# Designs tried in a protein design chat: VHH binders against Tryptophan synthase alpha chain (trpA). Part 13

Target 1, 293 residues: Tryptophan synthase alpha chain (trpA), of Haloarcula marismortui (q5v140)
Amino acid sequence: MGLERAFADEPAFVPYLAAGDPNYEASLEYVEALARGGADVIELGLPFSEPIAEGKTIQNAIVRSLEAGMTPDRFFQFVEDLDVDVPLVCMTYYNLIYQYGEGDSESRSDSENASGETASQGPRPFVEKAAAVGIEGLVVPDLPGEEAGPLRTACDEFDLDLVFIVAPTTKGDRLERMLEQVSGYVYVQARLGVTGAREDVDDATEDSLARLSDWDVPKAVGFGIKTGAHAERIVSAGADGIIVGSALVDIVAEGHENGDSTDAVADRLEAKARELKEGALRGAAERPQPERT
Below, E stands for the ipSAE of ESMFold2; O stands for the ipSAE of OpenDDE; V2 stands for 0.75 times the mean of E and O plus 0.25 times the DockQ between their complexes.

## First folded at step 3 (VHH)

Design n17 (framework vhh_7b2m_4; at its last look DockQ between E and O 0.24; V2 from the best seeds 0.00; counts 0 for: pae E 4.7 > 2)
Fold by ESMFold2, look of step 4:
Structure n17 (fold): chain B 293 residues (1-293), chain A 121 residues (1-121)
Amino acid sequence: as target 1 above (293 residues)
Amino acid sequence: EVQLVESGGGLVQAGGSLRLSCAASGFTFSDYWVGWYRQAPGKQRVVVASITSGGSTKYSNSVKGRFTISRDNAKNTVYLQMNSLKPEDTAVYYCARHYEGDTYLPLFDYWGQGTQVTVSS
């Protein structure tokens, strides 16, 4: 059983951090702090070389990590250096995955002539390496479902889950094709832009979860979750888990800006993680009890 | 049905200019970020420029200072003005819709068919 096991006994807390933010060594401590705080799955952002599509918080985190020297190979080393027992998921853009195995850097012909070295275009070399270092799943936000076949094939070969993102506008054939390819859990993005910007997050989340209720895959909700009370409401509304990114990245950013010690920031991350996980647990306890038999 | 239709591509000599247009329909255009991606021969798509619902713009380092993204919400259209073109800019250019920018997770879920830009040396 893949990543869905993290959702089996209780609601899952799925934090995100950009790997290597603000630097390699501090980031290791921060990810470990999230695990101590109750993370059930940790999503690690592999920084995109040009994060111009992200909102400010995540863009700044990616820039800090890149300026501190993060690369795909350093990311894989970072994963090997982590001392956590929870499943790890890599979140990155498809171009980075696809180009990882290209041998056009350095122009070394011995790289192509070495037995067992892959020098092909495509996602397989990245997925093989990710599996080898212990990554259990991928989230690829810019990959449309109709183009996902090569990645799905590579993930199947190496036993990685491929987590898809469902937005309120993901419907019809697109939704169905995506759900036939998803594994592990589905990332439910519940809230949209200016139209409905003042709407209650709980209402938008309930609508998205209802649309997915016929599918057995765990539903993890991500958007605007900052507190245990938010987590409680989302899980009470039916989510199988919560995904929290910007609130945790903000803690890292603030600590960096203020010159706080790594230990102090890690303590804040651990405390926030506990708050969020405990909120999710309260939300699950508030659901109507099942009436089977 | 969400649709994005690119136009304005063509053949141009290095140093020249082109203006791409992306006509959008089937959604509330003013609520979304829109981006331009390009796919060079033998490469995957990469983001080139983005514009928020509020009009803020970002550019990849390879095009900063040469390309300008803009939007006209009344016409449901995004533009990419491309100046000082180089042979390395040769690619199929796609426009794509993105969810609201305070979402920490970008998702460009709808692309147009693309428009070819070829820059001769």
Scores: ipSAE 0.349, ipTM 0.690, lowest interface PAE 3.9, mean pLDDT 83
Fold by OpenDDE, look of step 4:
Structure n17 (fold): chain B 293 residues (1-293), chain A 121 residues (1-121)
Amino acid sequence: as target 1 above (293 residues)
Amino acid sequence: EVQLVESGGGLVQAGGSLRLSCAASGFTFSDYWVGWYRQAPGKQRVVVASITSGGSTKYSNSVKGRFTISRDNAKNTVYLQMNSLKPEDTAVYYCARHYEGDTYLPLFDYWGQGTQVTVSS
């Protein structure tokens, strides 16, 4: 059963952390703390060497991870070293996925195609390795739906889900192409109303979800959720799950900056995870029960 | 309809310069982070420069000090000034709109058709 299972019984809490931030050992503890706190799916960021498209918080996390020596190979080892029963999703850039197999071509001497250009094996080697270490899905934020074919094929071969991100402004053919290829869940970004007012959040969430109502895939909403109260609102508005990144990455960052112990930071992460999950559950309880016709 | 249209590409000698433009329409340009990507032959798209709605700029290491991204909100246009061009800069360059609703996901939701840049040694 794919990542959809995480959404079957109750709203899913999907936290994000950069793998290896601020170091390998602490990051293991932090991810495990999120699992203990009630995470249903954990997104792990595989850092790209040039995080110029990320917000400052995530960028700093990625930089710390890289400085601590995170690599694709170390990332896969990281996944293997994790002691969690929660499904794991890798979040990374498509170029990293695509290039992963190019390094192994030194050992396969035999298929020198005549033009000396080591034909890129595409995304398949990465996906195969991800599957082998227990990753169940991928999020690739910079992959257009129109170009996702090779990755979708590889994911199908190794039974990985391919999670797509849908922006509020994503419409028409582009949206359709993404939704045709999505599996596991869809990441729904919502605009928080400029006022932060409850009504604005609810309306934005409802509108975002309404666009996807015809698609039989769980909708996980992420747009800067920081508190259980926010989680409750989003889920009450109809979301199947919540995705939280920055708030958790900030906890790691603050701990690092303050020189806090790994245990102290892990405890904070666990507590925050619990808060967010409980908020999501409260939101589910507030949903009008469909009138049993 | 959201549209991004790149222009300004062409053939240039090593050490030369080009200025790319991306004309945006169908959305409030000033509210969005925009970026330039490039895709070399047989390679994947990679981000080379980005500019936030507030005007903060970021560059990949490969283009840092040579490329400058800027925006004119009155013209709904983002620019990429490319100086000291190298053969390795040869690629299709794409303009993309970044969704800023989430602080941790580098989501680019719309792309132009691209403009070819060829740098001859």
Scores: ipSAE 0.327, ipTM 0.693, lowest interface PAE 1.7, mean pLDDT 88
Fold by ESMFold2-Fast, scan of step 3:
Structure n17 (fold): chain B 293 residues (1-293), chain A 121 residues (1-121)
Amino acid sequence: as target 1 above (293 residues)
Amino acid sequence: EVQLVESGGGLVQAGGSLRLSCAASGFTFSDYWVGWYRQAPGKQRVVVASITSGGSTKYSNSVKGRFTISRDNAKNTVYLQMNSLKPEDTAVYYCARHYEGDTYLPLFDYWGQGTQVTVSS
């Protein structure tokens, strides 16, 4: 059911876009195009107002979304306005989640509810609102496993899945602590940095999946996947799904820079999504299934 | 085994300075981004500063102009020079190794054990 069910019958395709990039209306059409292209789960980036990192593609998408007026409350409106049937996952930073509960928004989390009580600080108000608008999970890249207790408690209360990111270096007690709090799926960063050798990509993916083999949670690999051929290789190596962001965000960025119509960019996103999903399906056909005839 | 070990914390008066060090081992230090986080009692852990493998730096708004991050690849060490310290800088400071994903900004994957910085008024 939930996010785990999206991985049960076939490899899941999990695209990412920054919500509201390059503007609210275009972004709605772009997310809907990814759903038409075969997305099984969609990760929506909620922009953080204080970008501290120097990443280019994703940071530029976040900046475009913020400059177009995206806020947490407008993000929740965006989710309500989406016409998609696939599960939605919010990717954002823990400081934003926590700050939402601190009264830095115009939603119910800043206000007295019907009982006359002010919203409590911490992650609960954000999680409650996310659940109310139909978000089914959270990915919070800046939250260490040892600090995740309050967020996990809020997610359990409102029946949201909490997705963790595991790096090639995440192991031992730290990995166990993280995976004890994960639900839905785990985001597998199969390697760090840039690779030039194709065989290195396969080896790194296999090593990462082997490290996680004792855990039943679905493993979705996010790893600079740009083509259906990349998707096929990652899934054939044992991944339960693929996560793709920069390749799709780049299509949005190029369309925005070139002044292309929303429909033209949406068509390109749908075509790329279909390419990636078909690649993942080919990869699955190359490996044994748990139940064989 | 990846390890990050912080040192240089202590008690200092407002307006004073401290230099934190983070000694890294168990990986090719020169290939990775590294940075500093801090956590005050009862507060969330927040990013303070980061430095890329190439030496490019980024700072949180609360410390811009007062703190300087630097690295010495020959010593596998990252530093945080903290000037014009304020009582609100009081926190445990953590060194972390950065990683990047396809859908998220560069973030920290390994943490040190932390070093306490206390700034008296």
Scores: ipSAE 0.424, ipTM 0.722, lowest interface PAE 1.6, mean pLDDT 84
ESMFold2 (binder alone), look of step 4: mean pLDDT 80; pTM 0.814
ESMFold2, look of step 5: ipSAE 0.181; ipTM 0.574
ESMFold2 (binder alone), look of step 5: mean pLDDT 81; pTM 0.822
OpenDDE, look of step 5: ipSAE 0.022; ipTM 0.385

Design n18 (framework vhh_7b2m_4)
Fold by ESMFold2-Fast, scan of step 3:
Structure n18 (fold): chain B 293 residues (1-293), chain A 121 residues (1-121)
Amino acid sequence: as target 1 above (293 residues)
Amino acid sequence: EVQLVESGGGLVQAGGSLRLSCAASGFTFSDYWVGWYRQAPGKQRVVVASITSGGSTKYSNSVKGRFTISRDNAKNTVYLQMNSLKPEDTAVYYCARGWYSDTYFPLTDYWGQGTQVTVSS
């Protein structure tokens, strides 16, 4: 039914975790804890085989997931095994999406055409499988705007939203091409990295939202949000929602490093999720709400 | 305006070397992650090497030990030194600018036009 509905009544809280971090069973409990804590949409990272950078919280989470055996097919099983009522969004690389359909013809026998040929190359097999297991949207950070057409077409066929991440530096024709392909919500990154100054955070958020004011799609901000106070500031500045990854992934990483029980880490994730959601709700109360017609 | 312009591609025999350059303009180059990607005919783009703003490097398994990525922040340029080239290295090579996000690293927002590398047997 479209991810826009998650943003209609109140600011949406959109947490991120890498699926299968630090292992399959613990990760199921962690995602379920975020849903109990008040998540309105959950972004799940699907790991890739060749991590691009070292020493980053999200990249380390992807590496832990991959080392624990996560694959595209196991990711789809993970989604089926989740007991959550909130919409799920997959975040992954376009090359992984594109190559998913390159399996043996026997594994894709139901895609055989009238001439006995198997399914052609493209993003369609991945999108079809994602829809079948209950994924409602995709975030593909590495997709060039001019190559987005085939993925958008496949998403439209299977009723998945295609979410784009907008950089603080993305402007003009590049921004317009990207936003022509977006659906569901826009992931807005207000600044490169995290600032510690409250005033800088507020100014950056307002500037980023102003650049997107010509488009009516919901804007969810993913900018250095670690506490309910941060969430409150971002939403009070006009965001339709908040996206939080690093703060939650750090809880998983610290629990794994310390040898903490799955239940203890899940409890911490649920508490942090509740803190972030409450902050977002306070932020919304500090500004006028649009009238519903 | 942001621009990334690749150069240094060409035809080389197997076992040979090429050095690609990517000249950047219109932004503070030293603040950004830069990656080299390649795309062979009929295939999607794949990452081959990356370098962070701090100088940390990563390589795909197919090029480890043969390719070296480096950057010169004073010249706003990133390089890819390609040694011991193989026919399977034949592709269009692209550079891309990236940055960190709260849920994914790196994000790319600008790409160069690409430079053709052809490795003969």
Scores: ipSAE 0.139, ipTM 0.498, lowest interface PAE 4.2, mean pLDDT 83

Design n19 (framework vhh_7b2m_4)
Fold by ESMFold2-Fast, scan of step 3:
Structure n19 (fold): chain B 293 residues (1-293), chain A 121 residues (1-121)
Amino acid sequence: as target 1 above (293 residues)
Amino acid sequence: EVQLVESGGGLVQAGGSLRLSCAASGFTFSDYWVGWYRQAPGKQRVVVASITSGGSTKYSNSVKGRFTISRDNAKNTVYLQMNSLKPEDTAVYYCARGWYSDTYFSPFDYWGQGTQVTVSS
């Protein structure tokens, strides 16, 4: 749907930051810096507290955001306060989306119904609010297949795209079922991050893209992309875009740990964004010539 | 095909211990996060503990200090050692695998069939 436009003319750069990391004000400036640096779509993480094993850069960002007071309602306010003209995508846990709907149902039930009825609205209230504040798509990494229909229906109703993550091991009927629900773009995880792994990113990217070649949605690849050289290689291998999280989140984390000014960190984010976007553009220029002309 | 098979549940008195096992097949076990969830009668399924491919662990506040999650990558198995069990630990315990990357939360996309744990007072 609408997000496909970001992939039409050139490879898209899709950065990720956790909304509100390390605090509300700084995070607004950091997201705006990514837009100035050449972002075509921005993924904003809406944090949710889970007893999920630590050790990931993203998990630390989620913790900083939660400690700074981030909630779903503050996230929607954050989106309204952003001064960017690129499409925004929310990345969050499906249970948060569904529970937000249940909370709204309880509030309406309390005001309208003395009999104690609880109306389940499913994902619709979250999707409606996301659309109202300007979110154009959702990335839901944990979406169960059997629940995808209601979320896709709500997204269609409010003109939001629904992005799915395809991992290296997602195959067959499960892959087909997932891709039937996708819109906007597909988040292609070319390789799982493992300690001590030494593997060629080019080969993993080509294998992942080959599995998806029969599907017409844009493929944005996310796998440990830290430099313009990495971006160039991913795009030259056939990706329609790049998704970059940890490299940018690390800049935020280091600035926070070192006590650097918001302006200094924002400048570094803008510079890294430009580096990544320029790498992607070089990759597109280096693609093989058409077989016949 | 991805399969996770739980075992080790049973009936135990309060203060007792149980060790749950989850045998994994159909994927490269060492590449995945694995978690234990539980669902008590009439309640939502909630996460109890998780472990990364590298062995880093996290626990819910209700079990921290009493439960220990561990894994044996050579045996494609994850364990949950449950000590000082309480009646409120009574639930069906599920094993789940999670995806991980540098860009997204660790979601759980496959579940086992579950194993019943009953703690009597």
Scores: ipSAE 0.199, ipTM 0.546, lowest interface PAE 4.2, mean pLDDT 82

Design n20 (framework vhh_7b2m_4)
Fold by ESMFold2-Fast, scan of step 3:
Structure n20 (fold): chain B 293 residues (1-293), chain A 121 residues (1-121)
Amino acid sequence: as target 1 above (293 residues)
Amino acid sequence: EVQLVESGGGLVQAGGSLRLSCAASGFTFSDYWVGWYRQAPGKQRVVVASITSGGSTKYSNSVKGRFTISRDNAKNTVYLQMNSLKPEDTAVYYCARGYYSDTYLPPFDYWGQGTQVTVSS
């Protein structure tokens, strides 16, 4: 639907921030700075209250957002309060999506059904609300493709794209089934679950992109990108876009830790966004064009 | 071909213990995060515990202090020791393989078929 168009004319820059990190007001300015810096799509992390993760940059951002009062309904208000023209994508966990609307509501507790047998509307209430506030797609890292049917159905009903994450090891029938359900773009991960630095990240990315080359859906690479030079390399290797999270979240974290002003941090985010977008554009320009010499 | 096979589920009385095992094959087990999820009747699948390739562990708040996740890389197996079981722990328990990410919490790309745990009140 709408997200595929962001990849049509040039490589797309897709930054990620946790919505509400380090607080609601600052986070609005930070997301707006990414849009000014050249974002083509923005991924907004909606934090889940019971995350299972090692102490990583993204986990710390989720914790700051939760401590600042972020909830699903406050997230939807955050989206409405944003002054950006770029498409917005929500990144969250299926647990939150499914429980939204069924929830901890006193009104819903009035059900006459036996305990534990209360009818759920599945993911539909969340998807309906997301569409209403202007979210154009979802990324759901904990949902296997083979179990995505109900979410895909709800997304189709409300015209949201459903972005799938493709691991380096996903091949054959499983890859084909997953790609039949994807819309907007596919999130390409280039690294296995190995501890420590990987020097072959760009080679792994090329292999993943080669496996996906027969599929028309845009491929956005979401790992190993911190600088314009990294973005240039990834796009020159065949990526239709770049997804950048940790590098931007680190700018937010550093500014929060140092007590920097919101304006100063926003300026740094805008500059880094521009650096990454320019790198992606250089990478596209460097691809061979054998018909024109 | 990647496979994860759970075992050790069954019927147990409240206050009892069970040890779940997940036997992995078809990949270099020591390179991956491994996690346990559970799904209660009429509920969606929720994370219980995870263990990194290096052995660091994380637990959901509902099981902290009662459950212990561990791994034996020589046997390509991950374990979930469940103590002080409660009726609310009744669920199908799933083993899942995970990997690292810069933009989201570790995703799980392969799942086992699940093992049923029923705790009587």
Scores: ipSAE 0.164, ipTM 0.537, lowest interface PAE 4.4, mean pLDDT 83

Design n21 (framework vhh_7b2m_4)
Fold by ESMFold2-Fast, scan of step 3:
Structure n21 (fold): chain B 293 residues (1-293), chain A 121 residues (1-121)
Amino acid sequence: as target 1 above (293 residues)
Amino acid sequence: EVQLVESGGGLVQAGGSLRLSCAASGFTFSDYWVGWYRQAPGKQRVVVASITSGGSTKYSNSVKGRFTISRDNAKNTVYLQMNSLKPEDTAVYYCARGWESDTYLSPFDYWGQGTQVTVSS
């Protein structure tokens, strides 16, 4: 059904890879390895031609995918070619979503007015195609909640969840406005700090989880999670799931740089996925039990 | 409160230059990424340039070589120097901040109100 179901019974593991990194065929195998390793939802990056707001590891992945020929239509074919049973979420930029409706001759024809001028169909053509190939949700990092109306309308029409990213500093009216628009899960930005000799969840992440506790939507925490021990700590602190990008993208990058076989890299991804999922499960077991009245 | 206030927009001839400023208040400016976005009439908002807390910069391909982003942490200000302006650069320019991370996701959580740039031909 909806993405929220993936968080109902146990903490969800939500890995991210750039679709088509380092090439189409290898990327299919890598995503399938994450599913075998215990992924509950998979986030697939659809590369934007001008990646700006990404860390170096993810930016390099996007560049490899683009250099290997990834496009929006090839991404939709990639989703159809995937042999996985877990829900798929597309992560991309709003400009790409919007332009998908403007570039096609069919979209142009349908939106042409009486004077011969062309008007965009907005995000609708992209969302319709995403739904048709089996995408169940969208993460759009560059779209503010106050401008999300047209995308939310299209997502509602085609029954896609719209996932929002909440920064540790997002509070008050802005947070409430964003949470009124969210469906599926909330992507909580986090950071792991070093406390003495230990890596630990920072106070800002714990504050974010506490502020979101009154909302029933699942909270999946992302950024900086590299090991099962990190996953365990994040889930024990209150997260309903973990989102892991850079650690998995680095495995792909290292395999590509070293000339390793697709099978060898896929095996490493599956092993890391299993480590992360097992960490999350341990973290859930460490939580205080609900009070019985 | 967190505030980002853009200034420096205006009307300029094609081939000209403008310098935009974004004045930040209400937070520890030096701890945050800052970016410039633009939105042209009838189009979606797109990223132009960003700068990390450490001063590392990124540019969209459409402005690379023409625009320069910089920051002055002592003045809590980020700048966008725009050279060789084209009519296609006409847009409202927005400043945004976010918490720095090493991940794909944009950390931008606060935006300014924007400053209009109009480039005539």
Scores: ipSAE 0.054, ipTM 0.455, lowest interface PAE 5.9, mean pLDDT 83

Design n22 (framework vhh_7b2m_4)
Fold by ESMFold2-Fast, scan of step 3:
Structure n22 (fold): chain B 293 residues (1-293), chain A 121 residues (1-121)
Amino acid sequence: as target 1 above (293 residues)
Amino acid sequence: EVQLVESGGGLVQAGGSLRLSCAASGFTFSDYWVGWYRQAPGKQRVVVASITSGGSTKYSNSVKGRFTISRDNAKNTVYLQMNSLKPEDTAVYYCARHYYSDSYFPLFDYWGQGTQVTVSS
């Protein structure tokens, strides 16, 4: 029940790819390769029509997915077409979730209220559809915890987990409000900023995990994990799981730029996934026995 | 506690100008990238402009040449100067703080509550 189960027996490996990058068919094979490589949960990026932050690896993946024709309805079909048995989590932006609900209202002008206004169901139609196709959780980077009530209500109705990203500087009442809304796992950002140094990432992770230690929800650490050695260090520091995006998205990007076959790129993704999962397992073995649950 | 408070919105005629301000508190403002976003009724929230901690700026194609983003680190404030306003610029405008690096997924960890801009035709 719930995404928390993926963290119960061993550290969870949570890879990220943009759904439909570089095209629909290749992306299906890439996600399936991550599952074969040992993914315990897979995060699928559902792109939006204009990038919120221009950038490197992840934003370029979103752009490739959009240029290949990805839409919310095509994303739901993509999820149905996936041949994986691991839990799937959708990462997208709140306005896209809200807009999905509003798309149906244009043909429902007959349901105007006394003020001449068409009723909106808010995030509910998106959450209902996500649940129907097998999504088990949502990560919504642009939604503050204090405004998450309607989305949390819809997620509770359809038994989806709502994952929050905790920044290194989030503390006090704001942190408490976010953690009261979170379910499944919390996405822990161990590093800050534009040009974060890779040195001392272990210390930053340990500090972040210590700050969150009074909360029972599993802590999955993201940002900067590229190798099995990184995964091992993060998990040995106390993480319940690892979230890896850029290292895997880079493999997709390089394969696309080089014109490599889908099978060759899928094989590289499976090998990298296995490396990362094995690193996480080594990290867990290095911790004291009482923490190995 | 971290706060971002927008101001300067209002009703303006097409071709007019508005200057939006976003007052930041509770963090070292100069260390962070900040941006302006907007959401029109029934549309996705989209980027308008962003400014890095170092002062580099980016603009969406729809506003490039008409809008200017700037920051005043002494006042912990980011500004959006909006010139040659069009009815299509009508939206709620949001200020956001970013965590971003070349190797990491972007995170918007704080948003303002928004300021309404209405451009009449």
Scores: ipSAE 0.015, ipTM 0.424, lowest interface PAE 7.1, mean pLDDT 82

Design n27 (from b08 with W33A S102D; framework vhh_7b2m_4)
Fold by ESMFold2-Fast, scan of step 3:
Structure n27 (fold): chain B 293 residues (1-293), chain A 120 residues (1-120)
Amino acid sequence: as target 1 above (293 residues)
Amino acid sequence: EVQLVESGGGLVQAGGSLRLSCAASGFTFSDYAVGWYRQAPGKQRVVVASITSGGSTKYSNSVKGRFTISRDNAKNTVYLQMNSLKPEDTAVYYCARHYEGDYFPLTDYWGQGTQVTVSS
């Protein structure tokens, strides 16, 4: 039952951090602090160098991680070095997943032709290595449902879940196609990304969850969750879990800029994680009856 | 209904130029970032260039200095000016809509693509 187990008995708290931000050792302690704070699943961003504009908080975290030397192989070592008992999910871009199969001729020489060139192996080598180090799922924001087949096949072979992101505007046949490919949980973006405009988290969450009510897969709502009160409102509206990225990444960014100790930042992350988890638990207690998916 | 429709592809000799257009409808175009992606035969779809709602641009290293992305919010259109084309630029080019937000950029709608073929 893969990642669904994390949503079985209570709302799941799913924090996100970029692996290796602001450096390898500090990042290990930060992820471990989130686990102590009550994370049920942790999403680890594997940094990529693609020119996708916007999402500055996360983009800056990716840049800090890359500048500190993070690579796919170092990311796998990072996962092995983590001392946590909660499921780990990798968030990265599909091109990075596919390129991992193309570039590592030294460890994948079985596919070499007579000239020593390594044939493309698709997403399989990345998924195999991710499974080997303990990753239990993938979130791939840039992968269209129409192209998900090869990655879904590799994930099924190695028992990894494939998490899809549902935007507020994803509807009809596209939504149905994505949900047929999803496993573990669905990442629900509760509101539109906006430049300078504010969104009402409560209203956007209710609208998003209404579109998904006929599907049994757990719905974890993300975007704009910064406090336990936000978590409480989202879970009370019907979410099976919460996903929190920017609020936690901002704690890392502020600590790095201020020159704060790793322990001080880890303590703040653990406290914020507890606040968010407790908010989610309060929201579950307030859910209206009768219960629905 | 959200629609992204690419045009301007075709056959061109190495060293030539093409200008791609992406016509958007069914949403408030000025609120969204937009990217150009390409997919060569037997390869994965990769990002080429992107532009924010505010006009900030980013480019992949393979096209930097040769391609220019721009937008016209009055016409709900994004452009990709491709100069000094190389055979390795041969691909189907896709327009995609991005969310701007605080978690990560999301791609939620794709056009059908337009074929660009560069011969030597």
Scores: ipSAE 0.205, ipTM 0.585, lowest interface PAE 4.7, mean pLDDT 84

